# Ledger of designs, part 4: VH-VL binders against q80uz0r647to840

Target 1, 194 residues: q80uz0r647to840
Amino acid sequence: RALVIAQELLSSEKAYVQMLQHLSLDFHGAVLRALENVEQEGREPLAQEELRQGLRELPAICDLHQGILESLEQRLGDCGEGQPQVADIFLAREQEFEHHAAHILQFDRYLGLLAESCLLSPRLATTVREFEQSSQGGGQSMKHRMLRVVQRLFQYQVLLTDYLNNLCPDSAEYDNTQSALTLISKVTDRANES

## First folded at step 15 (VH-VL)

Design g2
Fold by ESMFold2, look of step 15:
Parts: structure tokens; C-alpha cells; sequence
Structure g2 (fold): chain C 194 residues (1-194), chain A 124 residues (1-124), chain B 107 residues (1-107)
């Protein structure tokens, strides 16, 4: 039923936020500190500033999903035996999903900039390797971890489609879920075009 | 000459410890991670863990946690691996290996330089 | 933990002929596979990384291919010095596991 699928959306969102926190707070923070050390040594590559700005998408995506998680917890913690209402949580954040679009379009380039920076700073290369060793974000290569940021959107499509199929077609939640799917598909279509 | 030179063979009794050294020369020691890999006689390769040679922070494979300690001495460009509470199935050649990377739409990591190996024999 | 399974365990081939060594991952590792050669009494030697990129100084008769779960090392026109044990390793998922090896023997 719809409530079971909404609970799966909540539980998988918890797992996703934990992965994002590792990537955006731990790794991103370590990279920023390493880049600051290079700047303090008088090295000012233009590519490092571009990398710093591009990496800011990850904390922004993390902030987006922390908000989604908080709202899901409130809605499903309050939802007793009735039909859940969760689709508006995504609709309320339509503009913030632009951070996902930016990531989809640019993450390969930002990984390349990171690699260039690693040639200048072995400490950055070691930071990448330490992150790949970490189990907190699902211990994988850096490219695969960046792809997992995008994979959540495809998971939303699957979950929200299954959710939609278990809602009353005349309900407001049905209409809102269709709109949320359209929102998510708009963002993922950029991945298919890349 | 770029090389890794390891300490000599060791013979130990069960319950003892062994500490293997790996001295790097011909390159900047702190610019590369150092891995340890062992190979039991007639068997394949088993990854034990690695150490960040700049910070000294180690990362251990689960099978060795609690029994292994990896350290470095940057002043001598030397990595160390100590294995405690030795058992007869710890008899193996222990290798240090320098890890490097290449980028092509992702980071590819590989061991491009290996020590000559240190035979540790554990017998009663 | 990803299991890397090599086959065959032993391959007997005549010098001058072609050898094909297989390495299978228990789940997709994209192209994150490394091949090493090891001769008796010696440390392993890097051959190929990224599934298909030859390391510096490795002869062109060595080639690697594959992605996902299936990988091959091909040695065209085998030389006498090529008879050794070959290991694959994945570097996509921690821990960075090795296959059990394929021994190339003179037929």
C-alpha cells in the first residue's frame, strides 16, 4: 500500500542523507582545508577556485535533503491510519533541485579539476583515497560516489511511481505526486542528455 | 634509484610479534601512500591495509584489525608494519607497495613499486 | 567485500601462442581493475590498470579489456619470460581485493 511505500521513501532518505553528510561535510571540508593550505603557501591556481565553488553544490544538495528528511519524518510520524501526504514536500523545494541539475551537468568536470589539483598537492590525492577507504558513505571509488548523488533522483522516480499507483486517482495527493514526478524527471532528463 | 628495501627474513614462535621495515629511496616518501600485502606460501595476495605517509594515519583491513600496527618515520623515509599474536597461518611473505593514481574519468589506483618482500615464518 | 574469481587456475600454453586469462567480479567494479604479474621468488609487477591501460614499459603483447564484472588479460605471441602467475585486483570497493591467480605454464 501507499503508506508502506512512503515509509520506504523515508527510510531510504535517511540513508541518503547520511551518505550526503559524509560526502558534503566530511570530504568537502577536508578538501577545502587542503585547498586553504595551498593558498597560504602562495599558490593561486584559477582551477582551485573554480573547484571550490563547484564543490559547494554538495553541501547545498545535503541541505536540500536534510529539509526533505525533516518534513518526511514529521508527515509520517503524524500519519496514523490515513493516506500519507508527502508529495508537496518535493514541490515546495523545486528551486533547490537546481543544485542537482548543476551537479549532473558538471560533476565529471569537477572531478577532473580535483585531479589537476591533486597533481599539485599530494595531500589532496591522499584525501581522495582516504574518502574512498571510508565505509560511512558506502566505501567506493570517487566517481561512483558522485554518481550516487544523481542515482537518488532515479530512485525517487521508482518510489514515487509505485506510490502513485497505490493512491486514489481522484485525490489531491495523486495530482501532487504526478507533479513531483514531473519535477524529478525534469532534473534527470539533463542526465540523459549529458 | 627509486626503490623500496625491506628488512630481512624473520623466524618467530606463535604468540610473538614481528615488525617489518620498508625504506623508500629515490622519491618523496610523503607524496604516496604505502600499502602492505602478504602472500602465504603457494597462495595469492592479501591486502592488509595502508598508511598515509604524510600524516601517519593508518587504515587496516578488517581481518587484521586489533593485531596490526602500521607506522612511518618520515625522517628516514621508512614505513613499518607490526603484526602481533602471530599464528602459524601468518607464515607469509610480507610486501610493502607504493600506491599511485591516474585520472581518466575517474581515479584509478595501483601499486607501481613493490619492496622485495620479507619472509616471516611462524613455527613452534 | 567483492570477490574476484580468476579462471582457469592453471593455463598450459605453448610459446608463441595466445593466452586469455579471465577475471570475474562478484558485482560491478566498472573499469577499476588492475593486473599484476609475479614470477617465482619475486614481488608482483604492475601490468595494466584501469582494466585496459598498460603500465610504462609493458610490452604491447599484453592487453586488457572488460568492464562491469567480466575482465580479460590477453597475451599475444607468448614469450618465455611470460610464464608466471597473474593476479587481478579491483580498486572500486574497499577492501581492494585480489583474485586468487592464474598460473601460466609452458605446454
Amino acid sequence: as target 1 above (194 residues)
Amino acid sequence: QVQLVQSGAEVKKPGASVKVSCKASGYTFTSYTMNWVRQAPGQGLEWMGWINTDTGRPYYADDFKGRVTMTTDTSTSTAYMELRSLRSDDTAVYYCARETWYYDEGFYWYFDLWGQGTLVTVSS
Amino acid sequence: EIVMTQSPATLSVSPGERATLSCKASQSVDSYVVWYQQKPGQAPRLLIYGASTRATGIPARFSGSGSGTEFTLTISSLQSEDFAVYYCQQDDYSPWTFGQGTKLEIK
Scores: ipSAE 0.611, ipTM 0.812, lowest interface PAE 1.3, mean pLDDT 87
Fold by OpenDDE, look of step 17:
Structure g2 (fold): chain C 194 residues (1-194), chain A 124 residues (1-124), chain B 107 residues (1-107)
Amino acid sequence: as target 1 above (194 residues)
Amino acid sequence: QVQLVQSGAEVKKPGASVKVSCKASGYTFTSYTMNWVRQAPGQGLEWMGWINTDTGRPYYADDFKGRVTMTTDTSTSTAYMELRSLRSDDTAVYYCARETWYYDEGFYWYFDLWGQGTLVTVSS
Amino acid sequence: EIVMTQSPATLSVSPGERATLSCKASQSVDSYVVWYQQKPGQAPRLLIYGASTRATGIPARFSGSGSGTEFTLTISSLQSEDFAVYYCQQDDYSPWTFGQGTKLEIK
């Protein structure tokens, strides 16, 4: 049962990373290009810089989850029918989850700044529109996609909890999974305090 | 004056194709996405898709994929919609509609400018 | 897709009276519905978008309200030119979908 849950974790991570890659690579790049055009016009440089800074979290988050995915694939591929070890994948990346926390805390601000920039750049607005309608995102709005990034942490809580409930309490993996859950909870709690 | 002017009515046979034009004036054509919406006689409105007027990249509703092609000519500020393999149930008034947005913790889009419509009649 | 259901199909109201049109979404939307007016032989005209924003040139007697799955267009005092078909549209999930329309006719 633990293995089945781990497989679900892997499957969902694949889908999530795919979405995240689209967000990080396609949308991020397009927005940055559009912002460069706005800057050339000498408009709102401070707001643009803040937006760029906010956008920098997306690649970092993408890198984080790509690493998680790769590790999950390796661990589950190697374990065969045995007990997988997946909890340490999260524990090893504790510092990287700060980017995720930052995203949660500032994504509203980010979207607001993006909107302001779109007022200055109709091309940027069109870029946002295309991204929202992209097949890669299932036609979800930017808001929804940004929320999905936040929601993934909650999904981890659910999945890891289920995973924990199917582990031997005396196992090292059990302890590590508890630690991983604590880590994720710290990140989500930080977001709620803001 | 800000307006969209569409081409005239068309009568087509089943299996034929129709190409409707929509000329924009009074605003920057490439600053707004263009949508196409049709309305069968006495029926409601059906969204067909949109096109990025700057890049020319279209997005089609699933029901029209494979049969519709949307294009633009930036030099003339004109959008085009071609519908192929016409059927009787394609008989409708076809509208081009300019799309814009409002922000409320997210981007949401609506049609603030409409063409006058083009009647396409498909009959044997 | 999100199904938008408008009610009633036909609404008969006297000039000067209040008209209330309903639009229901099959699932909750984060957006507010967009309202359009269409007169015979004419293209739809934008009325309301967002929570309650009237489009340019739209009289103050038109107002929009609602959230989630329930939305309402209200005309406070009907004028002769207000008798038309009204459509709601959701702009939250692709494909964009419209309600079936409510025909507002003179009682």
Scores: ipSAE 0.675, ipTM 0.852, lowest interface PAE 0.8, mean pLDDT 92

## First folded at step 17 (VH-VL)

Design i3
Fold by OpenDDE, look of step 17:
Parts: sequence; structure tokens; C-alpha cells
Structure i3 (fold): chain C 194 residues (1-194), chain A 124 residues (1-124), chain B 107 residues (1-107)
Amino acid sequence: as target 1 above (194 residues)
Amino acid sequence: QVQLVQSGAEVKKPGASVKVSCKASGYTFTSYIMNWVRQAPGQGLEWMGWINTDTGRPYYADDFKGRVTMTTDTSTSTAYMELRSLRSDDTAVYYCARETWYYDEGFYWYFDLWGQGTLVTVSS
Amino acid sequence: EIVMTQSPATLSVSPGERATLSCKASQSVDSYVVWYQQKPGQAPRLLIYGASTRATGIPARFSGSGSGTEFTLTISSLQSEDFAVYYCQQDDYSPWTFGQGTKLEIK
């Protein structure tokens, strides 16, 4: 029961990381290149720098989840049919989840700055559209794809809650899972307060 | 005047290919994405794909992959759509449509400029 | 793909009357819906984008509303030139898909 949920966590993490990789590598890189062209024209350097700073969270978030994925794969590969241990994977990365908070807080600002930059750079606009069209992202709009990064935290809440409900209350994993849920909730709450 | 002017009507045999042109004027050709949409007689609209007029990179709908090629000539501000291995059910009016966007807490895209359409008739 | 379903297939309305056209998406497309008007022998013309934003040059009698899966195009007072086929399109999920159209005819 708990193992099945952990496996679902792993499978969904794999898909999520794939999406993040596309976002952090392809889209991020393309946008940065386009911004360089805009800067060469001497247009709105402060706005572009702010956008660039906002985009830096994407690679960091990608790195976080790649680490989570690797750890999940290891833990679930080693446990066989036994009780998995996955909660500590999240707890060990508490500080890294601050990037998620930053992403959520800067989301609207980021998109606004991106739009402004797109007005200055048709190439950037077409880059955004190409990314939206890409199969790796499921062909969704940019806004929705960026929201998926936020939505993953809520998915963790759901999955870890289900996981918790299938653990022995007297187990260490149970306590750790509660702690992990608290951690995720703190991140999401911070985002909601702003 | 901002406009898209397409090539004239075509009559083709099954198995043949057709290449439709779409010439843009009155605006910066490379600042927009160009889409292709077709419409069979008495039917609705079907999206075929688009091409980045700046980079020349196309994206095709799955139903047309392998049979369609979209290209651009920036020197003449012209987009081209070639459809190969024509069938009777490819008989339709083919449109080029300029795609643009606006921002309102998100990027919203739409076809704001259309060519007059090119009738392609496939008959034995 | 997302299926856009328009209703009714044909709408008969008298000049000066209000016309309401429906477009339903098979899944949520947020507000990424575009409306086009097409007259016989002509290319489609943009009316509404972003579900509710009227395109430049489009008369105020045209309005769009809706979000998620339910969308509506409203013509407050039909003019003779408004009798045409209307298409909705979703632009949220590739491939971009159109409704089958609603023919607005004179009653």
C-alpha cells in the first residue's frame, strides 16, 4: 500500500523532472540568448536583468527535483517489497525548497517582465510560442507550464498524505512523513501570504 | 496596407504535390508566426501547423507530419506550404494566418490576419 | 486533442435581436478561446481573443465571455452583416482546434 504510493510518487517525479529539464534548459537558455540580443540594442537593461534573475530559479528548482528523483529511485530500488523510506528525501532538501517559494512569489512579475521583453524582441516572443508548442511540455501555454511547477508542491501534499495514511503510526517513517508534509506546507503557505 | 496575399487556385491529381504561397506586406514579416489552416468545402477549420518566420522552424500538426513542409523566404516576405501525396480529402481552401499575441496575466495568441485562401482541388 | 463543441449548429435570429452562441471545450482551456467570423467566400475574421477581448475594429455589439470549459459569443443587436458562420478556437493546448461552427441565419 505505502509502496504503491511511493511508486506513484516516483513515476510522477520522473515525468515532472522531464518537464523541468525542458523548462530549465531549453526555454531558459533560449530566453537568455534572446535577452542578450535585446541588451545589445541598449533597451531596458534593468528590466532584462530582473527577468534574468527571476529565471535563475528554474535551474535551481530543476536541480532540486533531479536530486529528489535520484534519491527516490535509489530508495525504491533498494527496498524491494519492504517498507520504503522516502520522507527524509524531502527533509534533507528543506533549504532548496526556498526556490519554489521564490518562483511562486515572482511568478506574475516574471511573466510580466517576459511580456515586456517580448514586445522589444520578436525573437523572444516566437521563442515563447515555440516552447508552448513543444511536445515535452505537453503543448500547454507558458502560464500553465509555469504553474505546473507550483502545482507539484500540492501534488506532494496529496501523495505524501496518502502515503502517511498507509504507514504504521509508530514508525519513524510516519513521523518523518509528517515533518515532510509540514515542510511542504510551509513553502506553499509562504507563497500564499504574498 | 497590412495584408496576406496567397497564390491562385490549384487543381491536382491524387498523389501529386501542391505548394501554396502567402506573401505578406505592410508589416515586419519576421515579427510574427505564420499559421496554415485549411477548410474542406462546407466544413470547419483545421489547423495544419505554423512556422517561425524569424528562424524558419516549423511545427506541424500530427495529421500532416510527413506530408507537409512549411518554409519562408524573408527576402520576399513570403511563406510557403507544400502538401504532398495529395488525396481527394485534401480538397480544401488553404489559408495562411498571421499569429500574434497580447498579455493579460498570460500570453494569449490569436490569428489576427488571414490570407484570402487558396482552393486546392484534388480529383482524378 | 481538445474538442471544441459549438451549439447550436444553426441559429435563426431576426435583425435587431440578441444572438447567443455557445462553445464548450472537452477540458479546461482557461481563457484561451478565440472567436472568428466567416462569411461565404471569405477568410475568417478575428472577433474575440482571450475569451473576452474584442479585436480592433470589431463593433461593440460583439462580446465574449466564459472561462474553463464554457464560452459564449454574444451579439447584442444583430445587424444584416452579422449573418455568417462563427467559429471558436482554443489556443491553450496543441494542436489548436476549432469548433465545428455555428451558422447564424436570418429568421
Scores: ipSAE 0.651, ipTM 0.843, lowest interface PAE 0.8, mean pLDDT 92
Fold by ESMFold2, look of step 18:
Structure i3 (fold): chain C 194 residues (1-194), chain A 124 residues (1-124), chain B 107 residues (1-107)
Amino acid sequence: as target 1 above (194 residues)
Amino acid sequence: QVQLVQSGAEVKKPGASVKVSCKASGYTFTSYIMNWVRQAPGQGLEWMGWINTDTGRPYYADDFKGRVTMTTDTSTSTAYMELRSLRSDDTAVYYCARETWYYDEGFYWYFDLWGQGTLVTVSS
Amino acid sequence: EIVMTQSPATLSVSPGERATLSCKASQSVDSYVVWYQQKPGQAPRLLIYGASTRATGIPARFSGSGSGTEFTLTISSLQSEDFAVYYCQQDDYSPWTFGQGTKLEIK
């Protein structure tokens, strides 16, 4: 049933937003504060400014998904017996998915810049490990947390494909779901092309 | 000479506490994470927790929360682990272990330097 | 928490032969696996980190491989000093758990 899959989309989006909030608010803030300390002790902040700029994609991705979550909650809260309509939630936000494309293309580079900064600052390296220990966000390695940001798009492909297979093929929701899958695939395909 | 030197063996009664010390030398103490790992006789390794040696903030394994306190003294480059309310099954060798990292498309962490171990025997 | 399951519990092998020690994670830990060697009466010694990278001073006869959930430590030509207990550890998910060990003993 399509409604069951739409509810799964909502519940998994709640979990994803929680993870994004921890990453974009807690860790991102801690890294920025640590970088300011390194800059005060050293005079050459250019590579660290590139890292700072790259990390700003995380709050933007968090904002995108908070909007998706709010729309899913509104749409599914009132539609108990009718056909669900959720595909347009993604289509309305096509431009904002460019933040995911930027993250996909550059997150390995930004982790490498973080590692170089950690060589200069043992305090920053310990900050990374403290975040990896933290139970908020699952207590997982930094690379896997950054990959989890990307992995949501592949989860959308799976969930929306399952959703599509439970819709009437001549319905507007079927067509919109195909368009949403195309949107998500374009973002993920850019990562593979680079 | 880079090393971790731990305090000597101890014998304790059930219900007592023990505090094991681990003195670092030959490297900058506050630049590395310190872990504590124990090993009951004839058994495997059990991770107890770690401490940020720069800030003194500890992180404990769930099985030891409420009974363990990890601290540091940066002026002497020494880490401490105190285990309270000892039971007979706390009989073990207790190790301190320095943790470091390398980066290769991700942060990989490992214990590259170990103390000699401290036997704590809980009997009677 | 991640359970690291080592097999076999004991491996009996003749000197000069090849030993293969297995470590399985209860869920994927990518390449976040460390191997330690422990001889009787000694502290553990780092062998391999990142699943396959030998630590400084570790002989080439030791090699590690694997990713995801399945990992192996291979000793290609056993020496008398290699008879010890071997532990794997994962460092992907806290708590950073150890396997129960594989005892490598002389056949």
Scores: ipSAE 0.678, ipTM 0.872, lowest interface PAE 1.0, mean pLDDT 88

## First folded at step 18 (VH-VL)

Design j4
Fold by OpenDDE, fold request of step 20:
Structure j4 (fold): chain C 194 residues (1-194), chain A 124 residues (1-124), chain B 107 residues (1-107)
Amino acid sequence: as target 1 above (194 residues)
Amino acid sequence: QVQLVQSGAEVKKPGASVKVSCKASGYTFTSYIMNWVRQAPGQGLEWMGWINTDTGRPYYADDFKGRVTMTTDTSTSTAYMELRSLRSDDTAVYYCARETWYYDEGFYWYFDLWGQGTLVTVSS
Amino acid sequence: EIVMTQSPATLSVSPGERATLSCKASQSVDSYVVWYQQKPGQAPRLLIYDASTRATGIPARFSGSGSGTEFTLTISSLQSEDFAVYYCQQDDYSPWTFGQGTKLEIK
């Protein structure tokens, strides 16, 4: 049933947004605060700025999915037992998904820059470790935490495909879901190429 | 010389508490995380937790939460681990261990410096 | 928590021979594995981190390999000072966990 799959999409989106909030607020925020001290010392200012720019994708991705979550909640709350409309939620945010593409492309670079900054600042290194220690997100290493951001897109592919298979082929939602899958696939293809 | 020197052996009764010290020398104390690991006689290693030596913020393994307190004194470059409500199965050698990292497309952490260990015996 | 399982519990090898120690993780930990050596009455000593990177001062006869769930510590030619207990540790998931150890003894 399409509705059941949509509900799974919603429930998994909630969990994903929680993870992103942790990344955006706790990790991103903490790293930026630590970097301020390094910058004040005049050490490698260009590298620090590049790192800041790379990490900026995290809050952007968080904002994207917070919006998706809110829309999903509204759509599924209003449809009752009828056919939900969820595909357009993704389509309306096509441009914002470029943040995922940027994250994928810059992943190795900003982690490397982070490491370089950690060499300059033991406080920053400890900040990274404290974040890894956190049970939010599974208490896993930083690298894997960042990769989980991208893994959600693959989950979308699976969920939306199942959703599609339970829609009427002659419905507008069917066409929109296909378009949404195409959108997601464009981003995941970049992940596979990296 | 870079080293960690721990306090001497302790003998305690069940229900008592023990506080082990770990003094660092030869390096910047606040630049490295300090961990505590214990080892029961003839058994393996068990991680207890770690402390941010700069801020003093500790992180404990779930098995020890509520019974363990980790602290630092930056003025003396010393880390402390207190274990309360001791029982016989707490009998072990307790180690402090300095933690650092290496980057290879990811942050890899390891214990590169160890104290000599402190034997804590809990016996009625 | 991640369970690290080492095998064998005891390994008997002659001096000059090759020793192979295994460590298995209950789930993938990528290359986030560390190896330690412990001699009787001493604290553990760091050998390998990142599964395959040898620590400073560690002889070349020690090597680590593996990724995911299967890891190996190899001593190419055993010296008398190499007979000890060896522990693997994962540092990918908190809490950090150790294997139960492999005792390397003289055959």
Scores: ipSAE 0.875, ipTM 0.952, lowest interface PAE 0.5, mean pLDDT 94
Fold by ESMFold2, look of step 19:
Structure j4 (fold): chain C 194 residues (1-194), chain A 124 residues (1-124), chain B 107 residues (1-107)
Amino acid sequence: as target 1 above (194 residues)
Amino acid sequence: QVQLVQSGAEVKKPGASVKVSCKASGYTFTSYIMNWVRQAPGQGLEWMGWINTDTGRPYYADDFKGRVTMTTDTSTSTAYMELRSLRSDDTAVYYCARETWYYDEGFYWYFDLWGQGTLVTVSS
Amino acid sequence: EIVMTQSPATLSVSPGERATLSCKASQSVDSYVVWYQQKPGQAPRLLIYDASTRATGIPARFSGSGSGTEFTLTISSLQSEDFAVYYCQQDDYSPWTFGQGTKLEIK
């Protein structure tokens, strides 16, 4: 049943938003604090500004998914018996998915800039290690944490395909779900290009 | 000459404490993370934790939380590991190890410099 | 936590021959594997990091390979000084765990 799959989409979105919030709070904030110390020592302010710019994609992605989660909670909080309507939640946010595309294309480069900054600042390198150590669910390497941001889009493809297969082909929700899958595929195709 | 030199062997009774020192020379002490690893006789390596040598903030392995304290003295470039409430199964060689990193599409961390080890024997 | 399982526990090999040591992770650790050598009465020595990159000063007869869950340390043309215990370690998931060791001994 389509409703069961829509509920799975909601529950997995909650988990994803929690992960994004921890990444944005812990990593982004800690790096910014450490970069302030490097700037006070007069080291490479232009490279640090480029890194700051690139890191802004993470809060933007977090904001996107907080909006998706809120909309999913509203739509699926109804105890009615009708077919669910969730596809437009993604379609309404098409432009905001460009933050995912930017992350896919650039995160390796921004990790490289971070590493170059760590060569100049042992304190920043230790900050990276402290972040890798800490997590409520265990720690993980920086590369894996960045990859988890992208993995959600592939999960959407799986979930929305299963959802589509349980909708009436003549329904508006069927057409909208096909469009949502196309939207997500455009973003993931950029991962395959890079 | 880059090296880590540890304090000498110790013999302790159960219930006592031991504090092992690890003096760094030939490099900037606060630029590298310091780990502690132990090895019981005839056994493998067991990670105990690490310390940020610049801030003094430690991170302990779960099995040692509550019994271990790691500290540094940056003025002497020395790291310390204290293990309390010693038991006979704490008999081991205790190593300090400097941690550094390499970047290639991700951060890779490894221990590139080890102290000579400090034998701690706990016997009644 | 990630369990690193080394095999065999003991490997008996003659000088001049090839030794192959295995390390298996309980889940994928990409290439985040480090190898150490430890001779009796000595501290461990770094051999390989990033699964396959030799540390400075390590002879070319040592090579590492693997990714994901399965990793191999190969020692070609064994020398008498190579008989020691070898440990793998993963550095992808905290806590960063060691394997139990493989003892390489003279046949």
Scores: ipSAE 0.610, ipTM 0.837, lowest interface PAE 1.2, mean pLDDT 87
Fold by ESMFold2, fold request of step 20:
Structure j4 (fold): chain C 194 residues (1-194), chain A 124 residues (1-124), chain B 107 residues (1-107)
Amino acid sequence: as target 1 above (194 residues)
Amino acid sequence: QVQLVQSGAEVKKPGASVKVSCKASGYTFTSYIMNWVRQAPGQGLEWMGWINTDTGRPYYADDFKGRVTMTTDTSTSTAYMELRSLRSDDTAVYYCARETWYYDEGFYWYFDLWGQGTLVTVSS
Amino acid sequence: EIVMTQSPATLSVSPGERATLSCKASQSVDSYVVWYQQKPGQAPRLLIYDASTRATGIPARFSGSGSGTEFTLTISSLQSEDFAVYYCQQDDYSPWTFGQGTKLEIK
């Protein structure tokens, strides 16, 4: 039923927030420290500056999903005899979701900028390998970790579709879920175009 | 010439320790990762771990945690691997291997330079 | 951890012929596979990375292919110096595990 799917949305969001926290707190911090310590003239190469600016967007993405997680926890923690009401959580964040899509469309560019920066600062390449060694996130390559960021958007589409199919068509939650799917589809269309 | 030169063969008793050295020349030591790999006689390659040569921070394979210590001396461009509490099944050739990377829509890592190997024999 | 399984354990081939060596991963490793050659009494030598890219100085008779879970090293027109043990390694998931090796020997 709909409640089971909403609880899957909650549990998968919790896992996604954990992954984003590792990226935004652990990796981002290590890269910034490595870039600050690079031995170069007083001018930072364009690739390193663009990478630094792009990585600064990760905290905002993490904050968005932390907010979604907190709202899901509150709504599903209060769910008694009635059906769940979670679609508006996404609708309230339309602008933030659109900014999220714009950022993830630059992930392969940011990974390329990281590689370019590693040519200029070999110590940064070791930072990348240390992150790949990390047991948090399963020890997977950087490419695959970054791909998981975008895959969540498609997972929302699947989950909300299944959720919709288990709601009463005349309910307000049905209408809200249709609207949330429209929002998520707009975001996933941007991700597919990259 | 770009090379890794390891210390000579060693014979040890069970329970002893061995420390193998790996001296790099012809390249910037702190710019590359150093791995340790061993090979028992007639057997395949077994990855033991790696060390960040700039910071000295090591990362050990689970099978060796608690028995291995990897260190570096950047002033001599030398990596070290110490294996403690030796057993007869630790008899092997121990290799150091430099790791580098290539980027093509992702980071691809490989060992492009190997030391000549150090035979460690553990016997009573 | 990801297990890399090589087959056959030993391959007997005449000089001038083609050798095909297989490596299977226990789960997908995309194209994150490296091949090494080891001659008797020597350290391993890098041959192929990224499943199919030859390392600098490796002759064109060596080629790699595959993606996902199945990978192949092919050696065309075998030379006498090609008889050795060949190892695959994956670098998608830590620990960066090796296969057990395939010995290529003279028939």
Scores: ipSAE 0.616, ipTM 0.848, lowest interface PAE 1.3, mean pLDDT 86
Fold by OpenDDE, look of step 18:
Structure j4 (fold): chain C 194 residues (1-194), chain A 124 residues (1-124), chain B 107 residues (1-107)
Amino acid sequence: as target 1 above (194 residues)
Amino acid sequence: QVQLVQSGAEVKKPGASVKVSCKASGYTFTSYIMNWVRQAPGQGLEWMGWINTDTGRPYYADDFKGRVTMTTDTSTSTAYMELRSLRSDDTAVYYCARETWYYDEGFYWYFDLWGQGTLVTVSS
Amino acid sequence: EIVMTQSPATLSVSPGERATLSCKASQSVDSYVVWYQQKPGQAPRLLIYDASTRATGIPARFSGSGSGTEFTLTISSLQSEDFAVYYCQQDDYSPWTFGQGTKLEIK
């Protein structure tokens, strides 16, 4: 049963990483290119820099989850029908989850700055719309796509809790899974406070 | 002063093509996305797709992919929609609609300016 | 695609009375709903966007409300020029989809 849940974790991580890649590579890149045009016009350079810094979290988050995915694939590929070991995958990346915290805390600010920039650059606005139109991300609004980044953490809580409930309480994996849940909870708590 | 003016009514046979024009005036043409929406007689509205008037990049609804082509001429501030392989159920009023956005903790888009519509009748 | 369902199909109301039009989404679209008015032989006209924001030039008697899957357009006191077909549209998921419309007719 624990293995089945771990496999679900892997499956959902694959889908999530694909979504993140679209955000990181397509949206992030397109926005930065548009912002360069705005900067060339000498308008609001500090605001643009702040937006650029905030958007930098997307590639970082993408890298984090790509690593998680790779590790999950390796671990589940090696364990066969045995007890999987996946909790340490999260624990080893504790500092990287701070990018999620930053994303959560600055979410509204970044969207606001993006909107301001769109007022200055109609091309940026249409870039945002094109991204929303794209089917790779489900063709959903930008705000909701950005929120999916946060929602994944809550999915981790659910999946890891189910995973925990199917582990031997006296196992190292059980303790590590509890630690992983604590780690994720620290980040999601920031989401709840925002 | 701000308006979209579309070309006149068309009568076509099945299998033919139709190209509808939409001329914009009174605003910066390349600052807004142009959408196309059609309405069959007595029916509702159906979104067909849109075109980025700055880049010329179109996006088509799945139902029209392969059969529709949207283009723009920035020099004349005109958007075009060509529908090919016409059939009877393509009989409709076709509208161009300017799309813009509003921000309130999110980007909300809407069609704030419409052409007067172009009736396309497909009959044998 | 998201299905937008409007009700009723036809609404008969007397001038001066309140009209309430419903729009339901097949799944949550947050507040990404737009309302349009269409009179015979005319193009649609924008009324409300972001579910509740009234467009420029739209009379105060028009109001929008709702979030998620349930949305409402209200006309507080119907004027003669308000008798038309009203459409809701969701702007959260591509493809953008419209309701089938509610015909507001004079009672």
Scores: ipSAE 0.827, ipTM 0.919, lowest interface PAE 0.7, mean pLDDT 93

